# VHH binders against q6mzz7r34to333, part 4

Target 1, 300 residues: q6mzz7r34to333
Amino acid sequence: TFKDETFPAADSSIGQKLLQEKRLSNVIWKRPQDLPGGPPHFILDDISRFDIQQGGAADCWFLAALGSLTQNPQYRQKILMVQSFSHQYAGIFRFRFWQCGQWVEVVIDDRLPVQGDKCLFVRPRHQNQEFWPCLLEKAYAKLLGSYSDLHYGFLEDALVDLTGGVITNIHLHSSPVDLVKAVKTATKAGSLITCATPSGPTDTAQAMENGLVSLHAYTVTGAEQIQYRRGWEEIISLWNPWGWGEAEWRGRWSDGSQEWEETCDPRKSQLHKKREDGEFWMSCQDFQQKFIAMFICSEI
Short names: E, the ipSAE of ESMFold2; O, the ipSAE of OpenDDE; V2, 0.75 times the mean of E and O plus 0.25 times the DockQ between their complexes.

## First folded at step 1 (VHH)

Design a30 (framework vhh_h_nbbcii10_fgla)
Fold by ESMFold2-Fast, scan of step 1:
Structure a30 (fold): chain B 300 residues (1-300), chain A 127 residues (1-127)
Amino acid sequence: as target 1 above (300 residues)
Amino acid sequence: QVQLVESGGGLVQPGGSLRLSCAASGGTFSRSYSYALGWFRQAPGQGLEAVAAISSSGGSTYYADSVKGRFTISRDNSKNTLYLQMNSLRAEDTAVYYCAADRGYLYSTSPKEYDYWGQGTLVTVSS
């Protein structure tokens, strides 16, 4: 079974910053087949943002870009290639990233840092043993130097590294923008769309009382005009890479909000999916006030 | 509560054509509250993979690279029916084909994001 000598199953691959900050010692490394939960899968029923659950690294900037990428199948083949834990398995996995004007291949072994029986960083969701997000995160960590080099970064860097595309930065507090038109146009063009919240009371990501996370990156998953009372309101859909529950918007147009009960829009059942998956709706007005930037990454 | 029923599968020679249909009952596929719809397939021993998808309005479509140029997805919201026209069929197209409906306004390429599924229809491409 392949062992990657250039990115070994050792503390050097985690990096001193995360080892100290998270007080990690004697970290164990295991291949997916040695983890409980049944036989591992690289991809199970194609990729989805719902395969991604952020772990101990503050790499939401990377994971939000990944979440958007799962909606754009053209990047799946370029980045993930055709790989399996069964067909031609040798403990080796390959991924492509855009670097300095070209696609570069990063090779890794499938040893992952664990604590007990759970991955320390990106982890598979319960009920399936699906490892493409975990292994892709490891490959990106190798590309940048270590898992510590994923700990806090820029959305623009992740978007370019995953696509080779061009970034449009929309400053939400200073730009008059038709958000619904911008999001719909970008989505139709196959662009990746992400956004970020400003800093909160600390210099780290923290869940706020309104359910948003400060200093955090989100995926923009859609935008719509919706009938409300005598007129129209504009709403936007976002996904949090923290995954399910606990840190979802609690204001207007959130799951269970009064607005969903009162709207007469015939698309209500299409737009309002009651799920504890990190995805939620909010008004474009609240979005523009509470977020600081939206980034659209388009192919040249 | 949408129920989806596929039809049109069967045995076909390489290079042949088939048209799959998916009829919906218990729900509606009208323009203002229709579902985004997709075709997924599962070859023997493989997982589910996206073949083609279409937005609720029919204005946007997706095709997997392996079928692009050969398959065409379409929908008739007045009949609550989704279609997949499959041309120039190859042995590797052999699979059970599933119709799926997503309550979202835009299609997804991930099977995990679809709310309703049909029973599947077998397509075998063989001499």
Scores: ipSAE 0.000, ipTM 0.273, lowest interface PAE 14.3, mean pLDDT 82

Design a31 (framework vhh_h_nbbcii10_fgla; at its last look DockQ between E and O 0.62; V2 from the best seeds 0.00; counts 0 for: pae E 10.1 > 2, unsure alone 64.3 < 65)
Fold by ESMFold2, look of step 2:
Structure a31 (fold): chain B 300 residues (1-300), chain A 126 residues (1-126)
Amino acid sequence: as target 1 above (300 residues)
Amino acid sequence: QVQLVESGGGLVQPGGSLRLSCAASGFTFSDYRSYALGWFRQAPGQGLEAVAAISGSGGRTYYADSVKGRFTISRDNSKNTLYLQMNSLRAEDTAVYYCAAHLGYGSYYTSAYDYWGQGTLVTVSS
């Protein structure tokens, strides 16, 4: 099977920053077939943002952009192509990124860094059986130099690297924005939408009492006006790339909140899906107070 | 309380070099932390222009087209200091230079930066 000489299964591909800061020792590299959980799949029946779970690289900026990309068939086909662990498999995978005005192919082997039976970085979904997110993260790490180079990058870089598009940056505290209109317009155009929280009380990304994560990027997945009491309220949906089982917003319009019980909006069942998948709704008012920026990446 | 203080500005001839420093207090440049740091400039009568930015890890940099190949942004986390090495200076580089910090995720847009220094004047003339 293929062994990549330019991004080897070695500490150099992880990078010194992560090795030292996380005190990583006894890291080994395994191909997906050598992990427990049965036969590996590149894609297990559907591509969605819920296949992604962030690991130890602090690369929410990239994974939030990727979460948005999964809803755009044109870009996800360009990036992921048609690949598998069965048909013509040789331990080699390829991905495309936009670099310097053109799509550039990045080729990797499928050896992933692990500790024990767990991937050190992005973790595969479906009982260690679906690997497209792990392999794509490795390809992006190779493009940037190492997994350490994924740590806390520029939010706009991932959006451009995945699309070649044009960024609109909305600083949420500095001017009025009709968020529902902006999100609906961008979604209809196939644009990618991400957002970010400010620093918290510590200098690392941390889950806060309200269920949001500080120093963190999210995918914007929708916005609606919803009937509430005798009027209308604006709400926005977000996805946390930390993924399933991680903290979600606990305030107004959260999964367990009274607002969902009280609304008479006929779309209630379509909008409110109570799952521990990292996706949640919040009021646009709370969004503008708790987040600092929203980025929209549009095709030119 | 976050504070940024620039130094190293002054008068220099065309073709010369200067090194700007930005000392930070009230927060630390921790390893792997997402403090995006940048240099911006403003000539009299002009808007604010992004010059260079560097991510918290130091792995990603941005440079304006006008300064590529001449300016280098760097950071020294042990000294809590951001630098801008300016080589091959031209008259059009004359401006007040500001350092700025974003204590969230990095961006090179001016609207994303939360903290700003007072500025240091760079004058390029013979």
Scores: ipSAE 0.000, ipTM 0.344, lowest interface PAE 10.1, mean pLDDT 82
Fold by OpenDDE, look of step 2:
Structure a31 (fold): chain B 300 residues (1-300), chain A 126 residues (1-126)
Amino acid sequence: as target 1 above (300 residues)
Amino acid sequence: QVQLVESGGGLVQPGGSLRLSCAASGFTFSDYRSYALGWFRQAPGQGLEAVAAISGSGGRTYYADSVKGRFTISRDNSKNTLYLQMNSLRAEDTAVYYCAAHLGYGSYYTSAYDYWGQGTLVTVSS
């Protein structure tokens, strides 16, 4: 099986900053086949943002972009290609990123850093043994230099690295924006959309009482005008790369909010999903108040 | 509480070099956190434009096309100081140069930085 000596299964690939910050010890590197939970899959059924669960790296800026990427078949195919743990498996995986005006190939082996039997960083969701997110994250780490280099990057960099597109930055506190129109237009065009919360009391991502995470990146997955009472309200859908229910919005239009019970909109059943998967709705008004910026990456 | 103070501006001939400094206080560059440091400039009668930026943590650098290959942004964590080395200066580089800091996630090429210095004038003239 292939071993990547340029990104070895060593502490250097993790990076000193991250090792120190997380006080990581007894890190070992294992191939997915050596992990418990059954046979590994690169992609199981189809690629989905819900396959992603952020781990020990503060790379929400990348994972949010990745979450958005999953909605664009062209780009995700370009980046992930067709690979497998079964057919022609050699412990080698290849990914593409946009760098310096061209697509570059990054080659990795499938050894992942773990503690015990759990991945240190991105993890397969619900133990489904789907590893495309883990391997892609590793490839991106290699591209940047180490897993430590995944910490605290910029949302626009991730978007461009994944698409080679052009960034439109919408500062949510500067000028009024028709968010619904912007999001719908971008989505229709196949653009990637991410957003970020401002810093909180700490310099790290922290879960707040309202269910949002400070200093954190989210994927914008959609926006709609919804009938509410005798009028209309604008709502926006977001996905947290944490990927679990404890980190979802708890305010208006959240999964358990009264607004969904009160609305008579015929699309309610389609839009309202009570899942603990990191995806939620909130009003555009609350979004503008709680978030600082939205990034749209469009194809050139 | 965060303060940025630029220095190093002045008069220089075309083709010359100049090094700008920005002393930062209120936060430390060595922090393992999300932040960006940037240089901006405003020429007479022109709008504010981004010149160069450097990210925290990984230290990724970004440059405007007009200055690529000529300008270098760097930082000294021990001094908590941001630098802009400007080589091969041109008349069109004449501007007030501003140091800026953004703490958190955001764009490195916008004016939406959180903290700004007072600026330092760079004049390129024969």
Scores: ipSAE 0.406, ipTM 0.736, lowest interface PAE 1.4, mean pLDDT 93
Fold by ESMFold2-Fast, scan of step 1:
Structure a31 (fold): chain B 300 residues (1-300), chain A 126 residues (1-126)
Amino acid sequence: as target 1 above (300 residues)
Amino acid sequence: QVQLVESGGGLVQPGGSLRLSCAASGFTFSDYRSYALGWFRQAPGQGLEAVAAISGSGGRTYYADSVKGRFTISRDNSKNTLYLQMNSLRAEDTAVYYCAAHLGYGSYYTSAYDYWGQGTLVTVSS
């Protein structure tokens, strides 16, 4: 079974900054086969942003971009390649990233840092035992130097590193923007779309009363005009890489809101998926007030 | 609580060098917390533009195309200070330079920075 000597199962791969901040000690490294929950899968059923659950690193800047990437089959295939735990398995995985004007291949072994039975960083959703997000995070950590180098980074860098594309930055509080048109146009073109919330009372990401997280990056998953009462409203769909329902928007157009009960839009059943999975809808008006920036990464 | 204070600006001739400093207080670079630090400038009669940025971990840097190869952003955790080393200065570099901090996930987008210094004037002229 392959052992990567250039990014070993050791504290050096985690990095001193993250070891100190998280007060990590006795970190064990295990291959997915040695973790509870059944046989491991690289990809189970299909690739989805719902496969991703952020762990102990503050790498939402990377995970939000990755969540957007799951909607683009061309980038998924280019980066993840064709790999399996069952076919030609040798403990080795490969991923591609854009660096300095070219695609580069990063090779890793599948040893992951754990504490107890849980992955320290990105972890599989418990029903799936699906490891592509965990392994891709490890590969990106190796590319940048260590897991510590994922801890707080630039959102624009993640988008470029995953696509080789060009960033359009939209300031939500001052830019006149037709959000539904912008999102639909970008989505049709295969662009990755992410957004960010402003600071809150502290210098860290934290869940607020309305369900949004401050100082945090989200994936934009769609936007629509929807029939409501005697007119139309514009709504936008977002995904939180934390991947759990306690940190979902609770205002207008949220999963349990009365707006969904009252709308007569024939697309209601297609748009309204009531699940606590980190994904939610909100009005474009609330989005423009509560978020600070939206980033669109397009092909050259 | 969070304060940023710039220094090191002044008059310099074309081709010269200056090092700008930004002293931070109210948070520490060695806390390993989420933040990004950057340098921005505003030339006479122009809007604010990003010049250089560095991630909270120090592992990622950004430079505007106009300054690549001439300017270097760095930080000193022991002094809680951000630097901008400016070499091969041109008349076009004349501007008020601002230090800024984004306490959260890094962004090159100017409006995403939460805290700003008061600015220091750099004049490049014969």
Scores: ipSAE 0.167, ipTM 0.576, lowest interface PAE 4.3, mean pLDDT 83
ESMFold2 (binder alone), look of step 2: mean pLDDT 81; pTM 0.832

Design a32 (framework vhh_h_nbbcii10_fgla)
Fold by ESMFold2-Fast, scan of step 1:
Structure a32 (fold): chain B 300 residues (1-300), chain A 126 residues (1-126)
Amino acid sequence: as target 1 above (300 residues)
Amino acid sequence: QVQLVESGGGLVQPGGSLRLSCAASGFTVSRYSSNYLGWFRQAPGQGLEAVAAISGSGGSTYYADSVKGRFTISRDNSKNTLYLQMNSLRAEDTAVYYCAARPTYLGYKSDEYDYWGQGTLVTVSS
């Protein structure tokens, strides 16, 4: 079984910043085969943002970009390649990232840092035992230096590193923008769309009373005009890489909101799908006030 | 919080050189951002003129036609510092020079966009 000595199962691969900030000690490293929950899968059925659950690193910037990428299946084989825990398994995995004008291959072993038989960083959602997000995160950590080098970063960096595309940065408070038009146009073109909240009372990501997380990155999953009160309102759909309902918007157009009861839009049943998966709707007005930036990454 | 502090201005004779520095604090810049850090200037009684700008990655630069070949913009991201090397200075380069930034969202309040320093005076006179 392959052991990567250039990114070993050791504290050096985690980095001093995360070891100290998270007060980590005696970190154990295990291959997915040695974790409870049944046989591991690299990819089960296909990739999805719902395969991703953020762990102890503040790498939402990377995971939000990755979540957007999962809506574009053409990236599956380019970045993740054809790999398995069963066929031709040797404990080695490969991923491609865009760096300095070219695609670069990163090789890792599949040893992952764990505590209490659960991954410290990105972890599989318990239903699927899928490890492609965990291993891709490890490969990106190796590329940048350590898991500590993933801890707080930039959406623009992740978007380009994953696609080789070009970024449009929309400053939500600085310029008027037709959000529904921008999101629909970008989606039709196959672009990746992400957004970010500003800092809160602290310099760390934290859940606020309204259900949004401060200093945090989200995937934009859609935008629509919806019939409301004899007119139209604009709404936007977002996904949080934390993947938990406690960190979902609680304001207007949230899953339990009065707006969904009052609307007579014939698309209501298609748009209003209540799930505790980190995905939610909010008004474009609230989005523009509560978020600071939206990034669109387009093919050249 | 977010702050830009210019230094390096002063009096210089025509044909001389000066290097301006801008120390940035309270923000960071993406490697791939098309947002620019840049230098603007304002001569007494005139409007702001863009002088030079550099992308977050340092891979893209802009220069006003009036300064091309004479001025060089550069940055040191490890020190969060922006530089403007000014050579072959002319009397018409006399102005207050401002450092300006469009930082990332990380570590600052939502209303803090398009930051400006206090300015540093450059006087080119015989």
Scores: ipSAE 0.000, ipTM 0.277, lowest interface PAE 10.5, mean pLDDT 81

Design a4 (framework vhh_ozoralizumab_d1; at its last look DockQ between E and O 0.22; V2 from the best seeds 0.00; counts 0 for: pae O 4.2 > 2, placed apart)
Fold by ESMFold2-Fast, scan of step 1:
Structure a4 (fold): chain B 300 residues (1-300), chain A 121 residues (1-121)
Amino acid sequence: as target 1 above (300 residues)
Amino acid sequence: EVQLVESGGGLVQPGGSLRLSCAASGFTFSSYWMYWVRQAPGKGLEWVSEISTGGRSTKYPDSVKGRFTISRDNAKNTLYLQMNSLRPEDTAVYYCARHLGYYSKGTFDYRGQGTLVTVSS
């Protein structure tokens, strides 16, 4: 079984910043096969943003970009390659990132920092034991220096490091934008789309009364025009890398909102899927008011 | 009126050090992420450093990492950039900028007048 001495199962790989902020001591490192919950899988069934659950690092900027990437088969295949815990398993995994004008391979072992039998940082969702997001996060941590180097970063860096593409930054408060057209055009072109909320009262991400998280990055997963009453409204779909829980928008077009009950749009069953998975719809008007920027990453 | 006033620039020899200061007024300084950006002669704006509201999170590009240190004093509404081991390629006008408050580099709503740093003999 492979042991990566250049990124060891040690505090140096976590870094002082996270060790101090999270009050971490005596961190245990385990391979996925040594974790409870059954045999591990690199990818189970298919790749999805819903495989991702953010942990103790403030790396939403990376995970939001990664969530968008799961919708693009070409970038998924480029980065994740063909790997498993069964075929030719030797405790070694490889990922590709774009760096300084070229694709580079980052090799890691599959030892992950854990606390109480749970991964400390990105973790598999309950009962699926799927580890591609956890291992990819470890590879990115190695590329940048440590897990602490993932703790706050820039959406542009994550988008470029995952694609080698070019960023369009849309300032949501500065000028009118046709959001449905922009999102649909970008999606058809295979571009990655992310967005961000402004800072709140603290210098950390914080859940607000409306269900949005301040100083946070989200994936844009779609946009549509929908029939509502005697007219049409524009709505946008977003995914929060925190995953499940109370971190979902609670306003208009949210999972439990009156708008979904009242709409007679024939696509309602396709668009409205009530799940506590971090994905939600909101009006484009609310999106433009509550978010500050949207980023589109396109091929050169 | 939002105002950012940089100072501390000047002529310094390669390997030398300078400390830049930025005095902020007209807004709640402690509620904004701040950063330093620079523009070398004939070049575009380059992000140099970013600091969170309380100073716990700082980021640097590889070009200055290990040589530059950003810090802030919220009680004095002042942002600092300590520049060590200066190189001729660090020659630029340095601007203090108020971040829009999210995960983006080079994105700001206000920028100061700038202070010139020249690294040569």
Scores: ipSAE 0.148, ipTM 0.470, lowest interface PAE 2.8, mean pLDDT 85
Fold by ESMFold2, look of step 2:
Structure a4 (fold): chain B 300 residues (1-300), chain A 121 residues (1-121)
Amino acid sequence: as target 1 above (300 residues)
Amino acid sequence: EVQLVESGGGLVQPGGSLRLSCAASGFTFSSYWMYWVRQAPGKGLEWVSEISTGGRSTKYPDSVKGRFTISRDNAKNTLYLQMNSLRPEDTAVYYCARHLGYYSKGTFDYRGQGTLVTVSS
């Protein structure tokens, strides 16, 4: 089976920042078929943002952009190609990224860094059976130089690297914006939409009391005007790339809030899904107060 | 304490070349993405290059792509910018900057006075 000599299953591919921070002196690398569970699949059923679960790298900026990309079939096919662990499998996987004005193919072997029987970075879903997010993360790490180079990047770079598109940066505190119109217009155009929280008390991402994560990137997944009492409110939906079972917003329009019980909007069962999958709604007013920027990436 | 000290600026004719250096101290240089940014007279701050921790990934805006080359020497804690085919619009104060975990390219940590590059006959 293929062994990539240019991005080997070795500490150099992890990088010194993460090795020092985690105090690792020995990282084990395994192919998906050598993990418990099985058999491995590249894609199981279909592609969804809920297949992604962030691991030990601080790469929410990349994974939030990827979460938005999963809703765009042409970008998905461009990047993921047609690959499997069965047809002509030789331990080789390929991905495409936009670099310096062109699509560049990145080739990797499928050895993933693990601790025991668990992936150190992005974790496969379905009990170690679905691996496209883990392998794509590895390919991006190879493109940038190491897993350590995924540590705190720019949303603009991730969005361009995935699409070749043009970035609009909306500074949420500095000008008025009709968020519902902006999000709906961008969604209809097939644009990728992400956003970011400001730094908190430390220089690392941390869950806050209100359920948001500081210094963190989210996918914007929708916006609506919703009936509430005898008026209308604007709400926005977000996805946290930390993934299934992680903390979510706990304020107005959150999954457990009374706003959902009190609304008479006929769409509420369509909009409100009470699950701990990292996706949640919040008011546009709270969004504009708690977030610092929204990024829209459009085709040229 | 963190220090970033730029040098190598000066007056150069159009079409000429110049190499800027940035000496870094007070932090683990090899653990940070590094940037060159510039500010032309009466204008805002513009990023002009970025480089990953090991130097494998570099990026440039279209205005300098093909003319400027960023590099780093992690053993010497030094960042470089090779500027070729200089144009009058490249006239600016150039700053060395490091990444601090912000997600927008409009926010950079720069510390020094910068180094002035003037492209004029």
Scores: ipSAE 0.140, ipTM 0.562, lowest interface PAE 3.6, mean pLDDT 85
Fold by OpenDDE, look of step 2:
Structure a4 (fold): chain B 300 residues (1-300), chain A 121 residues (1-121)
Amino acid sequence: as target 1 above (300 residues)
Amino acid sequence: EVQLVESGGGLVQPGGSLRLSCAASGFTFSSYWMYWVRQAPGKGLEWVSEISTGGRSTKYPDSVKGRFTISRDNAKNTLYLQMNSLRPEDTAVYYCARHLGYYSKGTFDYRGQGTLVTVSS
């Protein structure tokens, strides 16, 4: 099986910053086939943002972009290609990123840093043993130098690295913007859309009382005008790269909010998912207040 | 009123060092990520360093990485930029800037008047 000596199964690949910050010792590197849970899969059924679960790296900026990428078949295929743990498996995986005006290939082995039997960073879907997010994150870590280099970053960089596109930065506090129109237009065009919350009182991403996470990036997955009472309200859908079972918005239009019970919109059943999968709706008004900026990355 | 006042600029020879300071007032300094940005003559604004609220996270562009160090003293409401191994291309007006959000570039809501750094033999 292939071993990548340029990004070895060693502490150097993790980086001193993360090692110190997380007080990591005796990190073990294992291939997916050596992890419990059954045979591994690169992709099972299809690629989904819900396959992603953020781990020990503060790389929400990358994962949010990745979450958005999953909605674009063209870029998705370009980056992930067709790979497998079964057919012609050699412990080698290949990914593409946009760098310096061209697509570059990053090759990795499939050894992942673990503590016990759990991945230190992005976690596979335990039920499905799907590892494309873990391997892609590793490849991006290699590209940047180490997993530590994933620890905080810029949404713009991730978006460009994944697409080679152009960034439109929408400052939510600066000027009025038709969010529904912007999101729908961008989605139709196959653009990637992300957003970010401002910093909280600490240097760490923390879940707030309202269910949002401070110092955090999200994927914008949609926006709609919805009937509410005798009028219309604009709502926006976001996805938290923390993944399933994590914090979601708890305000208006949240999964358990009264707004969904009150609305007579015929699309209610379609829009209201009622899942704890990191995806939620909120009003555009609340979005503009609670988030700092929205980033749209469009193909040139 | 939010105020950012830079100091420490001046003339230095190539290879020299300077330490810039920024005195912040009018807001809760410790609650904001801070930036140093610079503008060279005839060029646009360029960020040169980022620091988190508590100082745990710092970032630099490749142009200054390994040479510049950003730090902060929240008790003194002061931001610092240690600049070593200065080059002529580092010549610019340097500004202290308050960052509005995270994981984004160019999201500054306040900036000081700046301090001139000239690197010349």
Scores: ipSAE 0.029, ipTM 0.407, lowest interface PAE 4.2, mean pLDDT 92
ESMFold2 (binder alone), look of step 2: mean pLDDT 82; pTM 0.827

Design a5 (framework vhh_ozoralizumab_d1)
Fold by ESMFold2-Fast, scan of step 1:
Structure a5 (fold): chain B 300 residues (1-300), chain A 120 residues (1-120)
Amino acid sequence: as target 1 above (300 residues)
Amino acid sequence: EVQLVESGGGLVQPGGSLRLSCAASGFTFRSYAMYWVRQAPGKGLEWVSEISGSGSYTKYPDSVKGRFTISRDNAKNTLYLQMNSLRPEDTAVYYCATRPYGLSKNYDYRGQGTLVTVSS
């Protein structure tokens, strides 16, 4: 079984910043087959943003870009390649990133830092054994130096490193923008779309009373005009890489909101999914007030 | 438009003290974390202090911890840095900064800076 000596199963791969900040000691490293929950899968069914659950690193900037990428088969195949835990398994995995004007392959072994039953960083959702996000995070950590080098970073860097594309930054507080048109146009073109909340009381991501997280990156997953009462409202769909928990929008158009109860839009069943999966809808008006920037990354 | 204006720099002897001020306008000051960053001659930007929007949380690197104190007056939209026990290595241009786009590549909003020279 392959052991990567250039990015070893050691504290040096985590980095002093995270070891100190998270008070980590005696970190254990395990291959996915040694974790509880059954046999590991690289990809189960097909890839989805719902495969991703952020862990102890503040790498939402990377995971939000990755969540957007899951909707684009061109970039998915380029980066993830064809790999498995069953066919020709040797404990080695490879990923491609864009660096300095070219695609670069990063090789890793599949040893992951763990604590108790869970990976310290990105972990499988639904307690399934799907590891492509965990392994890709490890590869990106190796590319940048360590997991500590993922701890708070920039959306522009993640978007470019995953696509080689060009970024349009929309300043939500200063720019009048037709959000539904912008999102639909970008989605049709195969662009990646992410957004960010402003800093909160600290320079650390914190869940707020309305369910949004401060200093946090989200994936934009869609936008629509929806029939509401006697008129139309514009709504936008967002995904939080934190995944499970109470950190979901609780305002207008949230999963249990009055708006979903009252709408007669024929697409209600298609658009409204009551799940704690990190995905939610909100009005474009609230989005423009509560978020600070939206990034669109395209091949142009 | 966000605007930050620093003041209070000057020449001081080792062991001396200075208090820097930053006047902020164009944004809801109380809602944003604020920073002091510095750039010494021939070096890159170095973070030297952070304060939460409410003022309840502060952070410092080891190089200035115990010597520098960051504070804010949200009623006056003003940020302060009290610098005590100054050393020659504290010589730098000091900038007031904020990150409304906290996941963007720079301290998106930074003032013009104020020069602090520590020399005997």
Scores: ipSAE 0.017, ipTM 0.311, lowest interface PAE 5.9, mean pLDDT 83

